# Ledger of designs, part 9: VHH binders against Inositol-pentakisphosphate 2-kinase (IPK1)

Target 1, 281 residues: Inositol-pentakisphosphate 2-kinase (IPK1), of Saccharomyces cerevisiae (q06667)
Amino acid sequence: MQVIGRGGANILIDYGDPTWLWRCCIRWPDLLSSNNSYTIKNISYIKDYVEPLLHGLLCPMYLIDVDIEAIRPILSDFILNLDDKVVKVIKIKNLTNNTSNLILNNHFLKSYCSQNLQTVILELKPKWLYYDTDYCRNCTHNAFKGRGTKYCYNQLLMNPAHLELIFGECNIFPVKFKDAMHEYLRNDNNIFKILYDLQKKLTKNTTPISDIKSINDVNDEHLLLMTLRDVTCFIEWNSAENALHVNIIDVDLKPKEKWTHWTKTYSQLTSSQKIYHTSNK
Below, E stands for the ipSAE of ESMFold2; O stands for the ipSAE of OpenDDE; V2 stands for 0.75 times the mean of E and O plus 0.25 times the DockQ between their complexes.

## First folded at step 2 (VHH)

Design e3d (from e3 with T50D; framework vhh_7xy4_2; at its last look DockQ between E and O 0.01; V2 from the best seeds 0.00; counts 0 for: pae O 12.2 > 2, grease 26.8 > 24.2, placed apart)
Fold by OpenDDE, look of step 2:
Structure e3d (fold): chain B 281 residues (1-281), chain A 126 residues (1-126)
Amino acid sequence: as target 1 above (281 residues)
Amino acid sequence: QLQLVESGGGLVQPGGSLRLSCAASGFTFSDYAMAWVRQPHGKGLEYIADISGSGGSTYYSDSVKGRFTISRDNAKNTLYLQMNSLKPEDTAMYYCAKDQGYYDILTGYSEYFDYKGQGTQVTVSS
């Protein structure tokens, strides 16, 4: 058993099954019961609000109980007080199980492939595809953080030819894969368009995040919108079928307490150098 | 502690041959598939060939098929690339690449490219 992924909110654990991983919440480093409570709430949120919107696209996952003694050696490094006898864990499908090589790696995009290039996987973070500002929120944010990129997922959505900037990063990609991706992006039902439309709809149906003044101003639409703005997408291509399959992960419920962070970030970006793209409204 | 060290590169005339080697350490070599990739100056990384852990299966890109041969000696923890009928367009930095195990789906596996070595330069010129 080992930790194979670490974030501020979650860790990913290999517990000995190549097909499945354990995803454990560590948002509250002081108390296990707090993390467990959130995980229960999170799963309910995903089932009730996210699944209906992203039907068929969510990565297979479900809630399980893990005995604390089985996972204590790992969790003790992340959580101070292990005050429950069980750990609420999200069992999640290992989406990279069929690949063995990382062939592209940057902040916004990772790519994996199997031996003989039978399988190619893109791990995408198309954050803030829709924005109601004049400037591109995501590009501006990345610039603010000192992150450079040659492409933007928003621009990719608007112009499939933008894929060439992605493919130019690595020539390992099979021609058939590249062709499939080009075709996919020309389809109005691609995952980027789906996310864009959902984000747009939610944005139009609720008050701006920037107008939130207290935790009481945060509504369900805000939470869902912030979830959809931060998802990770996996696109898998299979050479035998020459087909693309999409899975979405990182659809967690955002704590309402994060509203202060959201508004702060908004303020920071308003005062920063802004990145503009061709109109996409 | 994982290391891949490429060697054997150099300057060669068109039509010539080179044999690249990659010395592997820090992992059970035979348990992992290995690959050769190359990066021409100013261009992206290009896949060349791969070989299974046992050596029983190989695959080649169209650009090198029939000219290059990938092989391995598991007893010596060494990967090879025999390059024949070299062309100027084969000029590139050549890297040995190792299969990865598990990947971090949250943050991405490997903050650095530890799956490949330092590379060896191959220049084909008259």
Scores: ipSAE 0.000, ipTM 0.215, lowest interface PAE 12.2, mean pLDDT 87
Fold by ESMFold2, look of step 2:
Structure e3d (fold): chain B 281 residues (1-281), chain A 126 residues (1-126)
Amino acid sequence: as target 1 above (281 residues)
Amino acid sequence: QLQLVESGGGLVQPGGSLRLSCAASGFTFSDYAMAWVRQPHGKGLEYIADISGSGGSTYYSDSVKGRFTISRDNAKNTLYLQMNSLKPEDTAMYYCAKDQGYYDILTGYSEYFDYKGQGTQVTVSS
């Protein structure tokens, strides 16, 4: 049993099952019980509010109880007080193929290929596909942080030829995979269009970030909008089917307290050097 | 292991000045934006200033604009806060914080607290 992935709030555990992984919250380093309480609240939020919007695309996941003794050697590295006998764990489908190798890994994109190139998997975060500013929010934010802007998911939505940056980054992508991705992006039901439309609709029903003055100005639609701006998408292609399978993860509930981060980022970008695109919206 | 160690706090009369420092280790300091956050006794957290990884862009809350200056020395892995014209309202515990990127955090009012130091007390009285 071993940790195979870590974000700021969660770890992914390979417990020996080829189909499933354990996703365990470590957001509160002091108490296991705090992480357990959040996990229960989070899965309810996902099932009640996120899954209906993303039905068929959401990665299969289930809340389970794991005996603390089975997982203690791992959790003791992340949580100071293991004050419950049960760990609330989200069992999620393993979206990376254990027979596929990581071939591209940067801030914008991870890609995996099988040794015989029969399977390609893309792991990506589209972020802000819809924005109501005159500048590109994704690219401006990445430039402000000193990051490259090789990939722009808003431009990928607006112009499928943007895929050439991905294809040129890694020479081993099969031609059939590249063709399948171009065809997928021409389909009105691609994941980028779906997320764009959801973000646009939710933006219409929320107070603009510039107008948020206190935690009481943050409503449930703000939280849902920010969830949809932080999802991770997995796109799998298999040569035998010559078809794409898409799954979404990282749909966790955002805390209302994060509103100060949102307004701060808005102010930073308003005063920074902006990146503009000629094909917005 | 990531570490942030604040220093330079103390007792100061109104109108005085202090300079806070934050020594960073365990990560590539110049790749990340850094921030100062404060917590007055019995009140919530206030995000007061931040600076980009290169040091080329800064932000200040309205409560400290014109009085405080954030800076960094990437060669020394150190973040600074120069505080001038101090007021009793500036009395608080001051923390430095590292940018979390896109990770989701339920940690009070700031994501930076998963990477916060122990803090340094600033008291403005008399």
Scores: ipSAE 0.000, ipTM 0.194, lowest interface PAE 12.0, mean pLDDT 80
ESMFold2 (binder alone), look of step 2: mean pLDDT 81; pTM 0.820

Design e3k (from e3 with K65E; framework vhh_7xy4_2; at its last look DockQ between E and O 0.01; V2 from the best seeds 0.00; counts 0 for: pae E 12.8 > 2, grease 24.7 > 24.2, placed apart)
Fold by ESMFold2, look of step 2:
Structure e3k (fold): chain B 281 residues (1-281), chain A 126 residues (1-126)
Amino acid sequence: as target 1 above (281 residues)
Amino acid sequence: QLQLVESGGGLVQPGGSLRLSCAASGFTFSDYAMAWVRQPHGKGLEYIATISGSGGSTYYSDSVEGRFTISRDNAKNTLYLQMNSLKPEDTAMYYCAKDQGYYDILTGYSEYFDYKGQGTQVTVSS
């Protein structure tokens, strides 16, 4: 088995199954038991609080137990004390296993297309679709980071023609795929509208980031709101079905301690050059 | 492929100074914001300083503002952290991090930046 990906909090492990991957938490490098406790809490959080909001859209994932001896050579590189005989692992479906032709890659969008052009997969992060500032949070944050982007997922809600900016000058996308995406955006049940409405509802029910003064001001609704602002969406189209299949991943519970990063970013953006565009809020 | 190699850590007395370096390769360094993050033993990650790709904008956490200075040399593909007036609570493993603005299905999500270096230990003790 082999680590095929690493982020700050997780590793992805190819254990020899073509359909499934193991996602293992390594956020706490001292103790395996700390990572196991988080993983149990995280899957329970997803089941109890996220899944009901996104019914049918979550990527299949399952909590499983893995014998430490099967995975020790890998985990010993990331966790100092393997103090449990069992590793709690999230088994996730591999959403891109049969599409390898990467055709568009930028900070918020990866696009894949099969060589016969009969399958298109979009991997995208909508981020802040709803925000309570008078400037666009996504665009302002991108400008602050020095990232140039020609499009904003927030603008899809008001102007479906914005899809052409998201696709860019890439003419590899089949016309039927583009037509399916336009039809999808006319439907009130599209993922961008769903996420917008959820973020809007949660924002109205939580203390604004500008008013958070301590970790005790961060409640479960704040954590859920920040989870929904950081999801990854997979939109798959296949010409045979001529239908879109949408899956959401990256719905992990955020640590409360991240509130200091959220408030610092808010302060930085308040002092930065703001980007404005028409909004549906 | 992408490599980030941190150096310059060590043992230092309270009130002392250190300068950390991060050598970057495998990507166009000047196109990306960079950060320093630290992890005290047995605790979570703390993002402490960020610098834009051009070097024109910097930001600091409250815990280090006024004491630490982030900088970069785009000609040498190197990120720096000048650490002054060091305190025992600055003891941690320090990592440099490259900006990641999207989820990579292979690696999972990093909350602000991905980091791939091995880190450099800073210990502030008498």
Scores: ipSAE 0.000, ipTM 0.178, lowest interface PAE 12.8, mean pLDDT 80
Fold by OpenDDE, look of step 2:
Parts: C-alpha cells; structure tokens; sequence
Structure e3k (fold): chain B 281 residues (1-281), chain A 126 residues (1-126)
C-alpha cells in the first residue's frame, strides 16, 4: 500500500488492486471525522448534482468504508487525529493502469503512454474555460502564480490548431493519436465544449462570485460552477480502436468557506497583469 | 507605465491602402512579440498579424494574408501594419497588442497579449 498521488484535498492510494485506487480526503488535517463527514457529503453532491450534468463522462467511483487499521500507516502522515474506526474512501478507477511511461508532466497537462505506444493518455486540467471578464481568467491566474504555459485550454477550444502547442512538447505522440485529437476537437461535443457551455450557463444563471459577501450568499450554482472550473479530464486513445475515451475526475464539492478565497483571488487578479485572448468567446 | 498608441487609421475606398503605426513605451519593445488585432463593430477581437521580437518571423490570419504586412522598428519602438487592397470587411477598430512573451516558433500564432492600445479606426467604404 502506497500513496501515488497527493493534492491539497486528497491523496490517491494504491492498495494493491491494479484497476482501482483509494481516494482519501485530507482537507482537514486535524481530524479524520471531519474528512469523513465531508466525503459523505461530497459523494452525495457528486451523485445529485454533478453526475446529471456529466453523465457518462465521470470516472467510475463510489464510496466505501475502510478500516482505520488498514490505512493508519498512511493516514497518520496526513491527519493528526484518527478519531474514527473507519475511513470514508472514494474508490475510483485507475485510469492510468494500462500505461507505464510518463512522457509529459507540467502543471496543466500530463501524458502517459504504454511502452509500445498503443495507448496514450492525456491528463488535462482545463481550468476556468468560461469567463465573463475581458481578460482570460485562467491565464491571468497562472501568470499571477508564476506558472507559464504556451497554451490555453480556452484557446484550444476555440482553435483546434492550438493542439500543436501541446504536441510540440513531445515528439513521441503517434500520428494517429494526434489526428484523432484534432478530429475530436472539431466535434462540438468534445469535453472542453461541454465544460465551457456548462460553466457559461451556470455563470449566467447566478450572481457573480465576486459579489459574494458572506457564506450565506453562496448558492448551489456557485458550488457547481466552481467544481466544473476545477475538474481534471482524462482522454485515452488506443491504437486498436483508434478511439478516444474521456473520463472526468476531481469533481469535488467545494467548501462554502472557500468563498473568501474566491473573492480574494478575484481582487488579486483584478489588480494583476492581465492576459487577453482574441475571439475567445 | 506600459503604453501603446496607435495611429494611421481613417477612411479609405475599397482597394486603397493604409499604414498603421503603433508607438510603444514602458517596456523593452524588442523582447516581445507584437500583434495587430481588430474589432469590427458588434464583433469580438480578431487576431490578424504577429511579429517576433526581432522581426524575423511573422504570421498572418487567413483573412489578411497577402494583403497586410506587419513590421517593426525596434530602434523607434514602433510597430507597423501596411494594409493594401483594403476591403469593406476590413472595417474595424485596429489595436496594437503586446504579446505575453516571445513569438511562438511552432505555430507562428499567438493569441496571448497582456496589453493593447486605444485603437485606431479603419473604415473602408465607397
């Protein structure tokens, strides 16, 4: 058993099944029961609000109970007080189990492939595809954070030729894969378009996040919007079928308490150097 | 403070020519790719041309390729757009834009800029 992934809110645990992973919340480092409570709420949220919007695209996942003794050696490094006898874990499908090589790795994109290049996987973070501002929110934010990239997923959505900026980072990509991706992006039902449209709809149907003044101002649309702005997408290509398969993960419920962070970030970006795009709406 | 000031716009007949200029200040001009973008009335910003910091590489949108020429004089901190064979469809507000960074050597195309001027109006009409 080992941790194979770590984020601010969750860890991924290989518990010995090649097909499945344990996703454990560590958002509250002080108390296991707090994480458990959230996880229960989170999975309900995903089922009730996210699944209906992204049906068929969500990574297979479901809630399980794990005995604390089975996972204590790992969790003790992340959570101070293990005050429950069980750990609420999201059992999630391992989307990279058929690959052995990490061929691209940056903040915005990871790519995996099998040794024989029969399988290629893109792990994409198309953050904040739709925005109301004149400047690109995502690019501005990344710039503010000192993150640099040559591509933007928003621009990728608008112009499939933008893929060349991604492919240019790796000369290993099979031609058939690249062609498949180009074709996919020409399809109006690609994952970026889906996310863009959903975000747009939600944005138009709720008050601006920047106008939130208290936790009571946070509504379900805000939460869902912030979820969709922060998803991770996996696109898998296999040579045998020459087809693309999409899975979406990281669709977690955002704590309402994060509203202060959201508004702060908005203020910071308003005062920061802004990045603009052409024809991006 | 970063500043871009466009000039040279005006009214011209179809088939005519205009030369736009953009005076840049407040940054190391030669370190950044520059672009021209335009916005027709009621439409969004359209990218039309980019030039590398050194001026050695250029890229044009299909809509202006063969008719427009982007150039720069780094000694004068000035960007230019020579527009020939103008069409009514070229009517727009034209903006000088500072690229976020260097010219993209892979695609020659950049839609990333962190500043644009106030613009100069170009109207092509009989």
Amino acid sequence: as target 1 above (281 residues)
Amino acid sequence: QLQLVESGGGLVQPGGSLRLSCAASGFTFSDYAMAWVRQPHGKGLEYIATISGSGGSTYYSDSVEGRFTISRDNAKNTLYLQMNSLKPEDTAMYYCAKDQGYYDILTGYSEYFDYKGQGTQVTVSS
Scores: ipSAE 0.020, ipTM 0.309, lowest interface PAE 6.2, mean pLDDT 89
ESMFold2 (binder alone), look of step 2: mean pLDDT 81; pTM 0.822

## First folded at step 4 (VHH)

Design s13 (from c8 with S101T; framework vhh_enristomig; at its last look DockQ between E and O 0.14; V2 from the best seeds 0.00; counts 0 for: pae E 4.4 > 2, grease 26.5 > 24.2, SAP .752 > .668, placed apart)
Fold by ESMFold2-Fast, scan of step 4:
Structure s13 (fold): chain B 281 residues (1-281), chain A 120 residues (1-120)
Amino acid sequence: as target 1 above (281 residues)
Amino acid sequence: EVQLLESGGGEVQPGGSLRLSCAASGFTFDDYAISWYRQAPGKQREWVSTITSGGDTNYAESVKGRFTISRDNAKNTLYLQMSSLRAEDTAVYYCARLGYTYGYEWFDPWGQGTLVTVKP
């Protein structure tokens, strides 16, 4: 049993199963019980609100109970007070099949391959596919952070041929994989269009971020919108099947308290050098 | 039984060159894509380069044009030829058959690493 990954709010644990990983919440470093309470609330939120919108696209995940004594040596490094007898853990499918190396890493996506290129995986964070500003939120944010702006998911939505520029960054991509991706993007039900439509619909039911003055201006629709703006998409190509499989992860419930962060970021971007796209609406 | 052993690091002046080696054992080397990663003090691990079983290569933008990855399947050895070295290239360099899982980097790489120090 070992920690194989760490995000800001979670750790991933390899417990000896090649198919599954344990994801443990570490958002609140003081109390295990706080993380457990959130994990229960989060899985209910995902089941009741996120799954109906992204039906069949979510990475398989299950809430399980792990005895604290089994996981104490790991969790004691992340949580000060282990005040519950069980840990609420999300058992999540291992999407990389334990045999992946990076073949591309830029501001737009990461790509991995397995042994003999039997599998190619794209890891993407599309972020703000729909936005209500006149500038591209993603490109403006990337520029503000000193990241690249050469590739953009909003440009990809406007012109699927944008994908060919990305493929030009890496000669490793198999022709069959590239063909499968072009075919996928011709389908109106591709993940980028699905996320765009969902974000557009939810934006109609939320207070514009410029108008948020207190925590009371943040409704449940806004939290759901922010979840959909922060998902990670895995697109896996398997050469034996010659098929694409899409899995979405990082669909966690956002704390309402983050409204101050969201309004601060908006203010910073509005005052920064903005990036515009000719056809964007 | 899977083992990756890095070597060839050392101290070099800016603009200098070094060649790193990674000796592999315990698996069918020529069937795998293999990568170089690096970690500077106080920073996250960074992907440097990958070479596929077929010999195709790609590089992180920061090293493209300066570093060359290659492999010798008969010797089960991976190489990284580094040229035009910069202070920012100072790091422990790691060879890895598996560098990522589920979007996260491994905390403990397969090899012990080899230190490269670019002194001004």
Scores: ipSAE 0.511, ipTM 0.800, lowest interface PAE 2.2, mean pLDDT 86
Fold by ESMFold2, look of step 5:
Structure s13 (fold): chain B 281 residues (1-281), chain A 120 residues (1-120)
Amino acid sequence: as target 1 above (281 residues)
Amino acid sequence: EVQLLESGGGEVQPGGSLRLSCAASGFTFDDYAISWYRQAPGKQREWVSTITSGGDTNYAESVKGRFTISRDNAKNTLYLQMSSLRAEDTAVYYCARLGYTYGYEWFDPWGQGTLVTVKP
């Protein structure tokens, strides 16, 4: 049993199962019980609010109880007081068993391939596909951070031919994979269109970020909108099937306290050099 | 157990060359794509290059045209030939076999690495 991945709020544990991993919250380093309480709240949020919107696109996730004695050596490095007899973990699919390796990593795209190119995995963060400003929020934010603006997922939504810019100088991708992606993007039920429509609907039903003045102005619809703006999409292609399998992850409930970050970023972008392009809003 | 051991680092002048090696054990080397990564002082580790089992290669934009990745499957060894070295190439270099982790950072998958220093 070992930790194989870490974010700021969670660790990913390999416990020896070829199919599954454990995801364990460590956001509150003082008390296990605080992390357990969040995990229960988070899975309920996902079940009640996210799953109905995404209709089978979520990776399988299951809440389970793990006896503290089985996981204590792992958690004692991350949490000071293990004050519950069980740990609430989320069981998630182990994609590392496909033996794929990283072949491309830039700001817009991480890509993985199997050793014989039978499997291609794209890891994408579309971010703000719909925005209520006259400038492109994605490109303006990237420019503000000193990142490239050569590609953005808004332009891909408008012009599927931009997919070739995303693949860029990486010639390792099979032609059949590229063709499958082009066909996928021509279909109106692709993941970018789905996320665009959801973000658009929620934006019309929520308080604009410019109007948020306290934590009490943050409601459930705003938390859901910010969740959908920060999802990760995984697109897997398998050459034997010549088919795409699309999943969404990172749908966790955002803390309301993040409102200060959201309003700060909004103010910074409003005063920055803006990037404009045509989009189909 | 999987082991990947880096070697071949050292000090060079700008424009110089080095060849890094990565000795692999504990897995069927021929079956896997393997990558080079690097970490400069005070920066996050970054991907440098990958070579597939079939010999296809890809490179980070910052090293294209200057670095060449290769493998010798008979010796279970991965190589990185670096040329036209610049100050920004100063880093500890690692080889690793890393896949998808749900967008998380890999937790301490790294060996000792090998230090490359390009003098100013």
Scores: ipSAE 0.203, ipTM 0.619, lowest interface PAE 4.4, mean pLDDT 84
Fold by OpenDDE, look of step 5:
Structure s13 (fold): chain B 281 residues (1-281), chain A 120 residues (1-120)
Amino acid sequence: as target 1 above (281 residues)
Amino acid sequence: EVQLLESGGGEVQPGGSLRLSCAASGFTFDDYAISWYRQAPGKQREWVSTITSGGDTNYAESVKGRFTISRDNAKNTLYLQMSSLRAEDTAVYYCARLGYTYGYEWFDPWGQGTLVTVKP
């Protein structure tokens, strides 16, 4: 058993099953029961609000109970008080199980492939696709962090040819895969367009996030919008079918307390537009 | 086992220079961005610099123009060349591996750190 991913809100655990992983909430480092309670709420939220919007595209996942003794050696590093006998864990499908080679790796894009290049997977984090600006959070953060990444997911929606910037100088990608991706982006039902439209709709139906002045101003549309702005997408291509399969993960309920962070981020993105996006055109 | 080990710390006078190293093992070094952090006494750990797998660099405002981050992939080693050192640069310096997995950003592992003391 090992931790294969560690974020501020969750850890991803390989517990010895090649098909499934454990996703455990660690958002509240002081108390296990707080994390458990949130996980229950989160699953309900996903079921009631996210699933109806992204039905058929969500990664297989479901809530399970894990005995504390089975996971204590790992969890003790992240949570101070293990006050429950059970840990609420989201069992999530391992989407990269059939791949072994990492062929691209940057902060918001990873690509995997099988040994024979019969399977190619893109792991994408198209963060904050829709806004009143012509840039996305990904390109802004890439520039801010000096990552040198030139692609913008927002620009990708406007021009499918922008996909070439995602591929970069990588010559490993099969031509058929690249063609499939170009075709996919011309389809209005591609995942980027779906997310863009959903975010647009939510943005238009509620007050601007920038106008939030207190936690009491945060509504359900804001929460859902922030969820959809932060999803991770897996796109799998296989040579046999020459088709693309999409799975979406990281659709968690955001705490309302994050409103200060959201407004700050908005301000930062706006102020950095000239520096971080125009220079990448 | 994935491991990072810092070295090169020591005492230096204001205006002096120092080069830190971070030796990496247990993973494909070329695939990851690596960062330097520092923690001064009584203060929280702060970001200093990052270099991507592709060699792009970024710096905290407080160290821009004075510090240079670099990497030697052949040696699986990260470097931090520090110049024009100031008293406020006194800290334990840490290197950390940056990753992205299943939509999550993560830092793992951290090294044990190396102490840099800038004093007359």
Scores: ipSAE 0.084, ipTM 0.508, lowest interface PAE 2.3, mean pLDDT 88
ESMFold2 (binder alone), look of step 5: mean pLDDT 79; pTM 0.793

